# VH-VL binders against b7kms5, part 158

Target 1, 80 residues: b7kms5
Amino acid sequence: DTFETVRNTIRIESEVDESLRQLCHEERITKETWLEAAYLYLCEKPEELAQVIQLAQERLSQRKAIADYKRAKTMQERFL
Key: E = the ipSAE of ESMFold2; O = the ipSAE of OpenDDE; V2 = 0.75 times the mean of E and O plus 0.25 times the DockQ between their complexes.

## First folded at step 9 (VH-VL)

Design g3c (framework fv_miptenalimab; at its last look DockQ between E and O 0.03; V2 from the best seeds 0.00; counts 0 for: pae O 11.2 > 2, placed apart)
Fold by OpenDDE, look of step 9:
Structure g3c (fold): chain C 80 residues (1-80), chain A 128 residues (1-128), chain B 107 residues (1-107)
Amino acid sequence: as target 1 above (80 residues)
Amino acid sequence: QVTLVESGGGVVQPGRSLRLSCAFSGFSLSTSGVGVGWIRQAPGKGLEWVALIYWDDDKEYNPALKSRFTISRDNSKNTLYLQMNSLRAEDTAVYFCAHRTYKISFGSGTYSRYFDYWGQGTTVTVSS
Amino acid sequence: DIQMTQSPSFLSASVGDRVSITCRASQGISSYLAWYQQKPGKAPKLLIYAASTLQSGVPDRFSGSGSGTDFTLTISSLQPEDFATYYCQQLNSEPLTFGQGTKLEIK
């Protein structure tokens, strides 16, 4: 197999990013290889994958909710 | 594990005041997006939304109750409160506190103003 | 305010039956709809949110459908523990409002 790298921009919540960075440093791996490995592992674990997907959906909802709130607040401040 | 436990219910006369408490664990009301609310249920009747408080201390009320009811929180105690004033017979109900995941607005496509965890409720009876 | 009207208010069925409960909103609420189950003396339990998303831990015999003003909760094969009262709730606008409830009784 040949490993061709694809460029990606990933935004991670600051506390999670810090924790993950520390883990990767201690284990002498990178966040990229961690993500690759984690995904590959979960592909073989359908139950765990479903749990991770649910958690990911919740976290996405949180991000959206915060964004929506900020937009709504801005609109209210502008038009009231 | 999210847990909510209501207290403070009892029998009161019309016109009196009562403060309900809801002690919760498994989450923090300081967490962005989190909300906690009160929903009541009169005997043998359906569910009526009372109020919500969000992580940023924003509050939403049922317009029918806003003038008499006040929702508040103490994050240091992980406790939600409902101050009820000028109580009426129609306020007789089981009062539930419930967790909601995240704040939504303006039909943004988020569906978070549902209540995914509920306490067992505390009973308020207003009678002469 | 948005009024939520459930139908029927009472429903009798047998174990194994396929049952459907409908909820109609007085105005369009997109998919901002949740379903709850409540048993006597207990707190409501979330079943469905976003009109069709099954809450974690809820059996897949429960399903929700619909958008706009008309919604349906379906139990594909009724189990003994499913006899309860069911409520819909709109999430779209304040004040948040619930349907009047549907009591599902054993035939």
Scores: ipSAE 0.000, ipTM 0.693, lowest interface PAE 11.2, mean pLDDT 89
Fold by ESMFold2, look of step 9:
Structure g3c (fold): chain C 80 residues (1-80), chain A 128 residues (1-128), chain B 107 residues (1-107)
Amino acid sequence: as target 1 above (80 residues)
Amino acid sequence: QVTLVESGGGVVQPGRSLRLSCAFSGFSLSTSGVGVGWIRQAPGKGLEWVALIYWDDDKEYNPALKSRFTISRDNSKNTLYLQMNSLRAEDTAVYFCAHRTYKISFGSGTYSRYFDYWGQGTTVTVSS
Amino acid sequence: DIQMTQSPSFLSASVGDRVSITCRASQGISSYLAWYQQKPGKAPKLLIYAASTLQSGVPDRFSGSGSGTDFTLTISSLQPEDFATYYCQQLNSEPLTFGQGTKLEIK
């Protein structure tokens, strides 16, 4: 049958993105096929999936903290 | 057990050609992400990268040597070749075959690459 | 092309000494740097990759540091088997260039 795709924009930390681009280049795959394969693989691996989710939550918390810091810094600079 | 064994070295006159072979085992050059290359060392000198070939036949060369040297492979024999044409005295060296690989560190995601296994080398002497 | 400059070219030391060898890249190479040990008549042996990660089976007296352009290999307490020539190599971009080597000799 047919593979329907959805176009989305994602934002990846620059050093992680560079490493992922190199991996995909070395293995002659695309970033999107890597993402699909990684998700499908983890669906069959409950313990590994749990570890990935834990790491993802930690990284999400870090991103939120950094974003909050940057907004606070920008607001303080308005009052020069 | 990864092994690489070079052969085909010898004494040859300037202007002649020579083909080196590297027979390998313990890995397949058909495996995604794997590369094998040539590094040479002139007598009393340091290491010089010559060429690298990947699983998908992509090739990289030292620009100073590209016009005279050709890397190739025969996957059915697990063998890498280096064809050296128009040989000069400065090409006198021990030629090593080396396996190139990569790792992704779990947790950090750091990509790294390196030459982890080397053959014993074969000696090429170009003299009149 | 990225040039790799090692210093010193020759180093004389005694068993038990702490020694350091430096390697400088002409352009930033992040951490894509490997260190090799070579004994006379032998092939090079990988010691360190990713600038600071020790290869399996290499003694922990070896360590690597640095990123960008400046890198250091350190041997914390020299052993008799450590007298050899050491090379750095950048693996950031082709051509995959080596430093000129550092010969570590016994006093």
Scores: ipSAE 0.012, ipTM 0.692, lowest interface PAE 8.3, mean pLDDT 87
ESMFold2 (binder alone), look of step 9: mean pLDDT 90; pTM 0.919

Design g3d (framework fv_miptenalimab; at its last look DockQ between E and O 0.03; V2 from the best seeds 0.00; counts 0 for: pae E 7.9 > 2, placed apart)
Fold by OpenDDE, look of step 9:
Structure g3d (fold): chain C 80 residues (1-80), chain A 128 residues (1-128), chain B 107 residues (1-107)
Amino acid sequence: as target 1 above (80 residues)
Amino acid sequence: QVTLVESGGGVVQPGRSLRLSCAFSGFSLSTSGVGVGWIRQAPGKGLEWVALIYWDDDKYYNPALKSRFTISRDNSKNTLYLQMNSLRAEDTAVYFCAHRTYTISFGSGKYSRYFDYWGQGTTVTVSS
Amino acid sequence: DIQMTQSPSFLSASVGDRVSITCRASQGIRSYLAWYQQKPGKAPKLLIYAASTLQSGVPDRFSGSGSGTDFTLTISSLQPEDFATYYCQQLNEEPLTFGQGTKLEIK
């Protein structure tokens, strides 16, 4: 195994990010290693993985809805 | 069931040292996320946080006491210690040890920290 | 350090009364607030953590509310065993500081 890393920029909902940060702090791990470990774990748990994917899809839908609302609001403010 | 039992209290003269012990069961201080701390209470007064130690031996102190007090552990004995040096009259108090943990509500993502179990305390009296 | 200001210091009430104790933090502590009950000669007992979550075994007449800087412990209907001293504690950051306490006495 190698431990070469790739830099990623991810955007996480603020409340979730804060909760995750707190957990990682308490467990003396990083969000990066948490994500790695979580993914590896789920790779061997197809049912749990499916549940996570479903939840991720729902959250993406929510992000889209919020983004659309913000865009609409910005447009309204621009023309008013 | 989590239990904590303090010992080592007594009467001591100012300037002397004393070591308190806290024997605990129902949990391990080698378990990630677990902490154990000391909290004291002067006679007729409120609660004062003294120190905290985590499973990874990370330690935190009340700034007012850091120079004189040292928290430590012996996992093989499931025992927490508080070494108190240069004792003063104002150190007179009941000393409690308490289990600290955290939890997350996965429904809300709410993160929580708290001292959920406390010992009965041991009394330290510093007097001439 | 975060200062916790608890009020009132003393409270007289009767069995059956609804009472509230407040705790104010000198800065935002989110929901990292716990409430403890202490009876004479006994160790503190955890009542509420995360500002509003009841510890297992605690009667539901106890409730906690608040976030940020202002918090409240409420006892909806006082029982004889509820007369004690109550403390709030912030667990947002070290040092972990307590309120001064509220002694709840029988009127």
Scores: ipSAE 0.306, ipTM 0.833, lowest interface PAE 1.4, mean pLDDT 93
Fold by ESMFold2, look of step 9:
Structure g3d (fold): chain C 80 residues (1-80), chain A 128 residues (1-128), chain B 107 residues (1-107)
Amino acid sequence: as target 1 above (80 residues)
Amino acid sequence: QVTLVESGGGVVQPGRSLRLSCAFSGFSLSTSGVGVGWIRQAPGKGLEWVALIYWDDDKYYNPALKSRFTISRDNSKNTLYLQMNSLRAEDTAVYFCAHRTYTISFGSGKYSRYFDYWGQGTTVTVSS
Amino acid sequence: DIQMTQSPSFLSASVGDRVSITCRASQGIRSYLAWYQQKPGKAPKLLIYAASTLQSGVPDRFSGSGSGTDFTLTISSLQPEDFATYYCQQLNEEPLTFGQGTKLEIK
């Protein structure tokens, strides 16, 4: 009968989120519908999807490096 | 052509250690979403998942084995390892190496994951 | 951990029969379910992934259905080469657990 949705939360970098909010406001859509549409669109575009995956890998690597640095700094400060 | 070849099995006494190897070709463990795992099968029994390592070096283990088994890799040799410590009789099995990947169906957008290629296995026997 | 329960554990059938094997997950796994065929002394072979998608080179007499917790593998007309052991596996989350297997024997 009714369209089914799931509720979840994700963490997005502040400036990226602000830009996405501006885009969604301009186009009179929601972040949820934008995410769904973007995924469905990319499913038909293998080369574009590959590029998005590569960029996602780079951002993930950056996030891991920052998290590792902060953890290492905290450990040094604890033992000083 | 994807191939996986396990080695390092043999007969060993309880409490000892063994290191299994899986030499692979036809894919790169640096490719996003790719993983290689170990699955074992005791004589006359079913399949049991052991461990999995992903392209980004994330590792996952069967909780019952995590304290004794360690998965690792050497990308320069296209080789996966399983270090098995404190071996017990119940670890007697054929150990398979398997390639894990994902796809997205372009017509439906369905995401899926699966083990598509398997090696023929190496036999470990733990016996006094 | 997600437990996978296959039924039946043993199944006897004749060439040409239509057979079904079921797999139940202890919690929802969406459609992250694979089916494998294994013959004695051989490695498992992937038949179906995403609950219902046939792997390349698998005969269309094999089909899969289900989502959530209940899944079925169906062989519409058994051939001599189909007598083997069949396993389901959930791939929703680690540990990536298997069902206990279903041995399909010639009657």
Scores: ipSAE 0.008, ipTM 0.700, lowest interface PAE 7.9, mean pLDDT 88
ESMFold2 (binder alone), look of step 9: mean pLDDT 88; pTM 0.899

Design g5a (framework fv_miptenalimab; at its last look DockQ between E and O 0.03; V2 from the best seeds 0.00; counts 0 for: pae E 17.5 > 2, placed apart)
Fold by ESMFold2, look of step 9:
Structure g5a (fold): chain C 80 residues (1-80), chain A 124 residues (1-124), chain B 107 residues (1-107)
Amino acid sequence: as target 1 above (80 residues)
Amino acid sequence: QVTLVESGGGVVQPGRSLRLSCAFSGFSLSTRGVSVGWIRQAPGKGLEWVAHIDYDDDKRYSPSLKSRFTISRDNSKNTLYLQMNSLRAEDTAVYFCARTSFYDSLGLRYFDLWGQGTTVTVSS
Amino acid sequence: DIQMTQSPSFLSASVGDRVSITCQASQGIRSYLAWYQQKPGKAPKLLIYAASTLQSGVPDRFSGSGSGTDFTLTISSLQPEDFATYYCQQLYSYPWTFGQGTKLEIK
């Protein structure tokens, strides 16, 4: 029986996306199968999964800081 | 499954106060990059953004409302609040709570999950 | 405050039609714009964010375009379930203002 899929959209940093697209092209796989495989592999690796989660949390925090900086810069330009 | 359920609406006289609650299920209010807020819709009218609070307690308000309305959260109860003071007839509306998506590097935000709303009627 | 003006305020169309709804900002908002659908008695539902990015789970007959001050929501083949009120919202500058809405009725 066919497995059910969900259509999603995500935003990925340009450099990371470019690298991932190149990898998937070279290996003749898709981004979605890579993501599924990476998650399933890490589920069996508790310590490695924890490190990935920590990195993801750090990247999320960095995105918030950059976004706050850019919003503040845009407000300055509006009133300058 | 993630859900947002508002409560605390009702009929109240002008000048009085009311506190709205929004209970969250299926995700934590302390999640990094998540923010939540309130949007209202007066009868027969469009949508108006009211207030917004993010996971680190950064709060923003519609300028016309910030003197009377206070947004807050209680992470131990996974609940968002809106304290509304000095209510006026023009505050009559359905009040929705809503969640924004995670931040990206360009600061994009959008309200991707909404509650069903709670009705506030300010009338004498 | 940035004012968002939608047009038309009311639109009547037949199933299968291609329809477009426009939204104009009183000043540049780059691509910080979202589109929502709201059916009577229900909460709004996100359709499009970042002006042109389709939200997950939304039929691809919906599309968004534009940047700066002029934005368009297009439904390529109108379905009976698409009758609703549509709102744009700018998320460029506080307060995050909405357009006044476009009510789409299907003949």
Scores: ipSAE 0.000, ipTM 0.605, lowest interface PAE 17.5, mean pLDDT 84
Fold by OpenDDE, look of step 9:
Structure g5a (fold): chain C 80 residues (1-80), chain A 124 residues (1-124), chain B 107 residues (1-107)
Amino acid sequence: as target 1 above (80 residues)
Amino acid sequence: QVTLVESGGGVVQPGRSLRLSCAFSGFSLSTRGVSVGWIRQAPGKGLEWVAHIDYDDDKRYSPSLKSRFTISRDNSKNTLYLQMNSLRAEDTAVYFCARTSFYDSLGLRYFDLWGQGTTVTVSS
Amino acid sequence: DIQMTQSPSFLSASVGDRVSITCQASQGIRSYLAWYQQKPGKAPKLLIYAASTLQSGVPDRFSGSGSGTDFTLTISSLQPEDFATYYCQQLYSYPWTFGQGTKLEIK
């Protein structure tokens, strides 16, 4: 009967974070409660959940690629 | 120079299995940011993405094919594979092996190098 | 899945013509769009990536534009070697999907 929370550190793409921040501000909610609500909603929507997962998978791949590029570029700049 | 060469195509009966190979040279799958994948094209039809695998062995599949197709690689042989099980007539196509690179600023991927393709025909 | 719709499916033109092929995504894909050229019996060739970036070695008569849902491939002055089938592809989300293709034929 006690409400417990878990601390998380989440990094969000700047454009998405800004847009989400504005939405949360307008709707008087928090990003945390937004994420909770979004997940709970999607749990009841298997097709929509699948779509979100597909998008999330690609975004993860993109983040990986960007990170690799940044590392490679940093190395190039270091040796040039 | 970079090259991709597909092999393993042929004529098979429905329900059978077939394994395609793609020998690549001039680059390594261990290269950060690079992945290789399969795209197929049915006779007289358009392109259809099948699967890809990146340098971290992360595999992605077309949802409709995931249960029957498996992508893998052997770095020691510089070879990409596509294991196709329970083949159907609609799997008849030219199967291309292609390399994906990424666009630096956005992490965008694109197929910048392609093999000549290998033909798979599924018929009774 | 994201559907990519190309227009037109068939296009007849003459050497020297300016032609445009459009690709529309069923949802926003930002600039995660590539264009390919394919000739009969050959593998596709990358022309444009990131919606508007010309692939190295591709003639500058090819150009890409657009973002979000609407994209355009333009050939400023058709050359004989440009008659082929063209495909757009989105790489915004899985599964990666292609347009149905545009066959550019000589008039």
Scores: ipSAE 0.149, ipTM 0.797, lowest interface PAE 2.2, mean pLDDT 91
ESMFold2 (binder alone), look of step 9: mean pLDDT 90; pTM 0.931

Design g5b (framework fv_miptenalimab; at its last look DockQ between E and O 0.05; V2 from the best seeds 0.00; counts 0 for: pae E 19.9 > 2, placed apart)
Fold by OpenDDE, look of step 9:
Structure g5b (fold): chain C 80 residues (1-80), chain A 124 residues (1-124), chain B 107 residues (1-107)
Amino acid sequence: as target 1 above (80 residues)
Amino acid sequence: QVTLVESGGGVVQPGRSLRLSCAFSGFSLSTRGVSVGWIRQAPGKGLEWVAHIDYDDDKRYSPSLKSRFTISRDNSKNTLYLQMNSLRAEDTAVYFCARTSWYDSLGLRYFDLWGQGTTVTVSS
Amino acid sequence: DIQMTQSPSFLSASVGDRVSITCQASQGIRSYLAWYQQKPGKAPKLLIYAASTLQSGVPDRFSGSGSGTDFTLTISSLQPEDFATYYCQQLYSYPWTFGQGTKLEIK
């Protein structure tokens, strides 16, 4: 079967990426197919999806906090 | 489920002592990066930070309360305490315990979980 | 100590309104600023931390901005459940201090 794919640039936290890479290697799958499968699975599991979304929101908040702090720090350093 | 439950509040006369407790569920006080503390609110007034203790047992106090209040914790009981001595009328307030989350790399802290509070009334 | 001054102390608005609450620090606190919402008889609820990071579970109609000394909490479209008292807090240095609060009432 042939299917169309879209190239994406995804940045993953290093520890998570390493763990996921190891899992994919052991199971002889790819991070791409893992992501596809995980999403499709969760689409049929509304409660689990909600949990994953909550976790994802928290992780995004953390990334934002880090970015905001770094930005603020950089700005402060410019005036020192 | 994470919960914070305060207890120990009541009515006391000036000069007396009272010990508040805060029982934690759903997380451990010994968790790295977690701090817990007390915030009080006098009737009809704003929020006032009282004290907090972090995972390294570092204790910080409001300067005006440091001489009379002592914060402590018992990790085995997963409980936070606030020993209040020489109570005054102005100490009348709802006392909240709260958890702080912080990012070690940034030092950012915020109170992300709060108990419902316990009421302390100091009156003659 | 770092003083946090909120403006206004009282605010009347209607459902659907865009409202902003400001918090000014007496000195630079970088992004060590949090916003809380408190309803009568309830504990405060964290809305924003690190000045602009939305706490998980908080509606995206809430947003925070600012750094240094001037901060703003914005509600893009006020909902009935948003009428409450709001507090800012600096966690930059001890002692941690709160703004005096802003009571948001129904017009």
Scores: ipSAE 0.000, ipTM 0.676, lowest interface PAE 12.6, mean pLDDT 89
Fold by ESMFold2, look of step 9:
Structure g5b (fold): chain C 80 residues (1-80), chain A 124 residues (1-124), chain B 107 residues (1-107)
Amino acid sequence: as target 1 above (80 residues)
Amino acid sequence: QVTLVESGGGVVQPGRSLRLSCAFSGFSLSTRGVSVGWIRQAPGKGLEWVAHIDYDDDKRYSPSLKSRFTISRDNSKNTLYLQMNSLRAEDTAVYFCARTSWYDSLGLRYFDLWGQGTTVTVSS
Amino acid sequence: DIQMTQSPSFLSASVGDRVSITCQASQGIRSYLAWYQQKPGKAPKLLIYAASTLQSGVPDRFSGSGSGTDFTLTISSLQPEDFATYYCQQLYSYPWTFGQGTKLEIK
């Protein structure tokens, strides 16, 4: 089997990205290989994977709340 | 390896001041969702929450201590501080620094990592 | 502020025993409750958060249950390393108070 990659664009919170960049630099790896390794490691640990999914759901909810606040504030400023 | 190391403890007389430090390694104090704080334990006694500060400088204190203690941080040094003024004998304790993380969909913070503690003794 | 009362204050048990420690809040705290283990001269270690969720790396012989005001930590089969002092903590409202502790010793 040939090694194939998929080009992806993702949006990461700035301070999380900074921390991840620092880790990858210190360990002399790339963010891509870190992401792949982390996922593959967790695939064999279903309870830990479930905890990561729960945290991801929390972060998604927080992003939505912030986006909703900004949209509501912009709407008020446009009509008031 | 993620570590928290307290320093600055010692023996002081009542009414004096002392500043504790907590140095972090393996994570950034400015990471979103991270909160760090202080918990103390008097000799032979239980745990008492003292104060905490989050990544955007929201600060909370035990009500009995807020007039005398100030929590602060320096992100460039990845260091947490506790300024303790007007010290009393009842402030004698081991002081732990501790971290919370964003662990569930409720947005709660739990103290999942602790330092070894630094000892403060206030005696006349 | 919210008072946390643990029971018993002292517990003597043997390796292999099943033990339970309770924690009662003076008012409802939903599931905003954590359990910690502390050995003499050492820092506390988080065992359980959100009343019933096991912290990563903690053996599954530890479990937590309860909501509202009444909470229980259970160790299903004691191991030699489990002899320690256990604390509950509420994180529902400031100040984030701890229970007084339960010392678990070998018999």
Scores: ipSAE 0.000, ipTM 0.590, lowest interface PAE 19.9, mean pLDDT 84
ESMFold2 (binder alone), look of step 9: mean pLDDT 90; pTM 0.932

Design g5c (framework fv_miptenalimab; at its last look DockQ between E and O 0.02; V2 from the best seeds 0.00; counts 0 for: pae E 17.5 > 2, placed apart)
Fold by ESMFold2, look of step 9:
Structure g5c (fold): chain C 80 residues (1-80), chain A 124 residues (1-124), chain B 107 residues (1-107)
Amino acid sequence: as target 1 above (80 residues)
Amino acid sequence: QVTLVESGGGVVQPGRSLRLSCAFSGFSLSTRGVSVGWIRQAPGKGLEWVAHIDYDDDKRYSPSLKSRFTISRDNSKNTLYLQMNSLRAEDTAVYFCARTAFYDSLGLRYFDLWGQGTTVTVSS
Amino acid sequence: DIQMTQSPSFLSASVGDRVSITCQASQGIRSYLAWYQQKPGKAPKLLIYAASTLQSGVPDRFSGSGSGTDFTLTISSLQPEDFATYYCQQLYSYPWTFGQGTKLEIK
């Protein structure tokens, strides 16, 4: 009796990944079990979940802004 | 205490088949993130990775051995197997079973636990 | 397949010496590298994983460094029990190849 899983990949910014990897190593857990536990814990805490969602939205906006800057800089350099 | 014990080695003639077993104690083969596999070492030679199987039954093989070797497991017996068909002289080796060390969910795997090996000799 | 080339293949040294063993990958493997020690008639023992992380219970005279294609195992002060054969292994892509080994003997 095993539980069914979905396999996929995600991209995590390197500094966050380094910190998360260290935590998981120290606690002898995996990133996947950490993600599952964090989500399940937050599902029962609406106020805390809302704060995490807000932070995620801010980080998404920051990543989009960085991507837009890089595209603009690459275009500028290509046309010089 | 976690242990791995190989068995099933011996002397066989070329072209014959042999099945190796590895019994695990102190952890479950069905543990998420655990992979187990076989590494061999010919006399006087270095180590060669043979195959591994992960907790959800995904199997990988050395390309040169894929047509002749089959890895499998029986979770109820906590046992890993290697079926070796059409044996050749170059298959003569000590065969180790080993568990991957899973310290990082990025897929970094390391063989942190090894059995003592079982010897397969293929000769006429 | 990714080839792993160890250097030197053979090394003679004295107790107390500092030694280094190099492993070079034929293509980038990031930090997906492990180091093992094997004594005659025994199974290999994991020393270092993720290129530089010391396995629990391994003496701190062992250290690993490198990333990409070039990796080094260093033993800072050889002890009598360190005379063995050392292997690197990449676990970046299948097949998970080993280096040819470095035999470390007493001079």
Scores: ipSAE 0.000, ipTM 0.602, lowest interface PAE 17.5, mean pLDDT 84
Fold by OpenDDE, look of step 9:
Structure g5c (fold): chain C 80 residues (1-80), chain A 124 residues (1-124), chain B 107 residues (1-107)
Amino acid sequence: as target 1 above (80 residues)
Amino acid sequence: QVTLVESGGGVVQPGRSLRLSCAFSGFSLSTRGVSVGWIRQAPGKGLEWVAHIDYDDDKRYSPSLKSRFTISRDNSKNTLYLQMNSLRAEDTAVYFCARTAFYDSLGLRYFDLWGQGTTVTVSS
Amino acid sequence: DIQMTQSPSFLSASVGDRVSITCQASQGIRSYLAWYQQKPGKAPKLLIYAASTLQSGVPDRFSGSGSGTDFTLTISSLQPEDFATYYCQQLYSYPWTFGQGTKLEIK
């Protein structure tokens, strides 16, 4: 009752989201509690945390590149 | 025509510093989706990624080299740099400059253009 | 780090042969894999990216396949200019890592 939560909007890659959704459904958990648990677990695992951070950095870079490409393409299409 | 030309290699003693340069032409690092990086190859050995920098100046390093190596660029000179400090014998290698192309469906970078490399020899 | 293991490390073949080189990732890398060719004293040359997409200008006798952890570079009919060392590279996560290489020699 006194448990306080913060609302977040999280965008996840479609394939990852689908896989995660299936896992959560099978395990009777939510994506929210999965994220909480995963973070707490990794806080106690510095080497694993570092690996996750490296992966997250690359994925962010990929998202950035895709977004930039889409913007550039859209701009080109507008002027052609 | 796109070209990458490395320079700055040479023979240095352990503990010394060296700065490599890569002059690029035919493209701009400010082009979105493009990055450039360094890959090295020790004599008779395989390829090892060193570092790269993208159009937004985002830098990534090999963890083992991050403390000693610094990647940078000068867009006005169309030049990429690799500052190497505290050089060790194991840093002896041919250092290649390479450009990453972009695969849009995955946001994937891949090294589509390479220079011929510059040789760094660290020996006492 | 993700380890890339190529097999074999050395391969002897003849002109006209069909040859395959494999690359195995220590964990899933989806299709974030590239293949390079390197000749002595030269820089690597990109052959395949995104696991199976042929780089422009590369002969179609080269092909790449695979996803996840297991990948294969295939040369359908070896030509004299194909004898070289080949490397796979994962670009799925940092640090980007290469396979140890496969040296393709003339039998």
Scores: ipSAE 0.173, ipTM 0.803, lowest interface PAE 2.1, mean pLDDT 92
ESMFold2 (binder alone), look of step 9: mean pLDDT 90; pTM 0.932

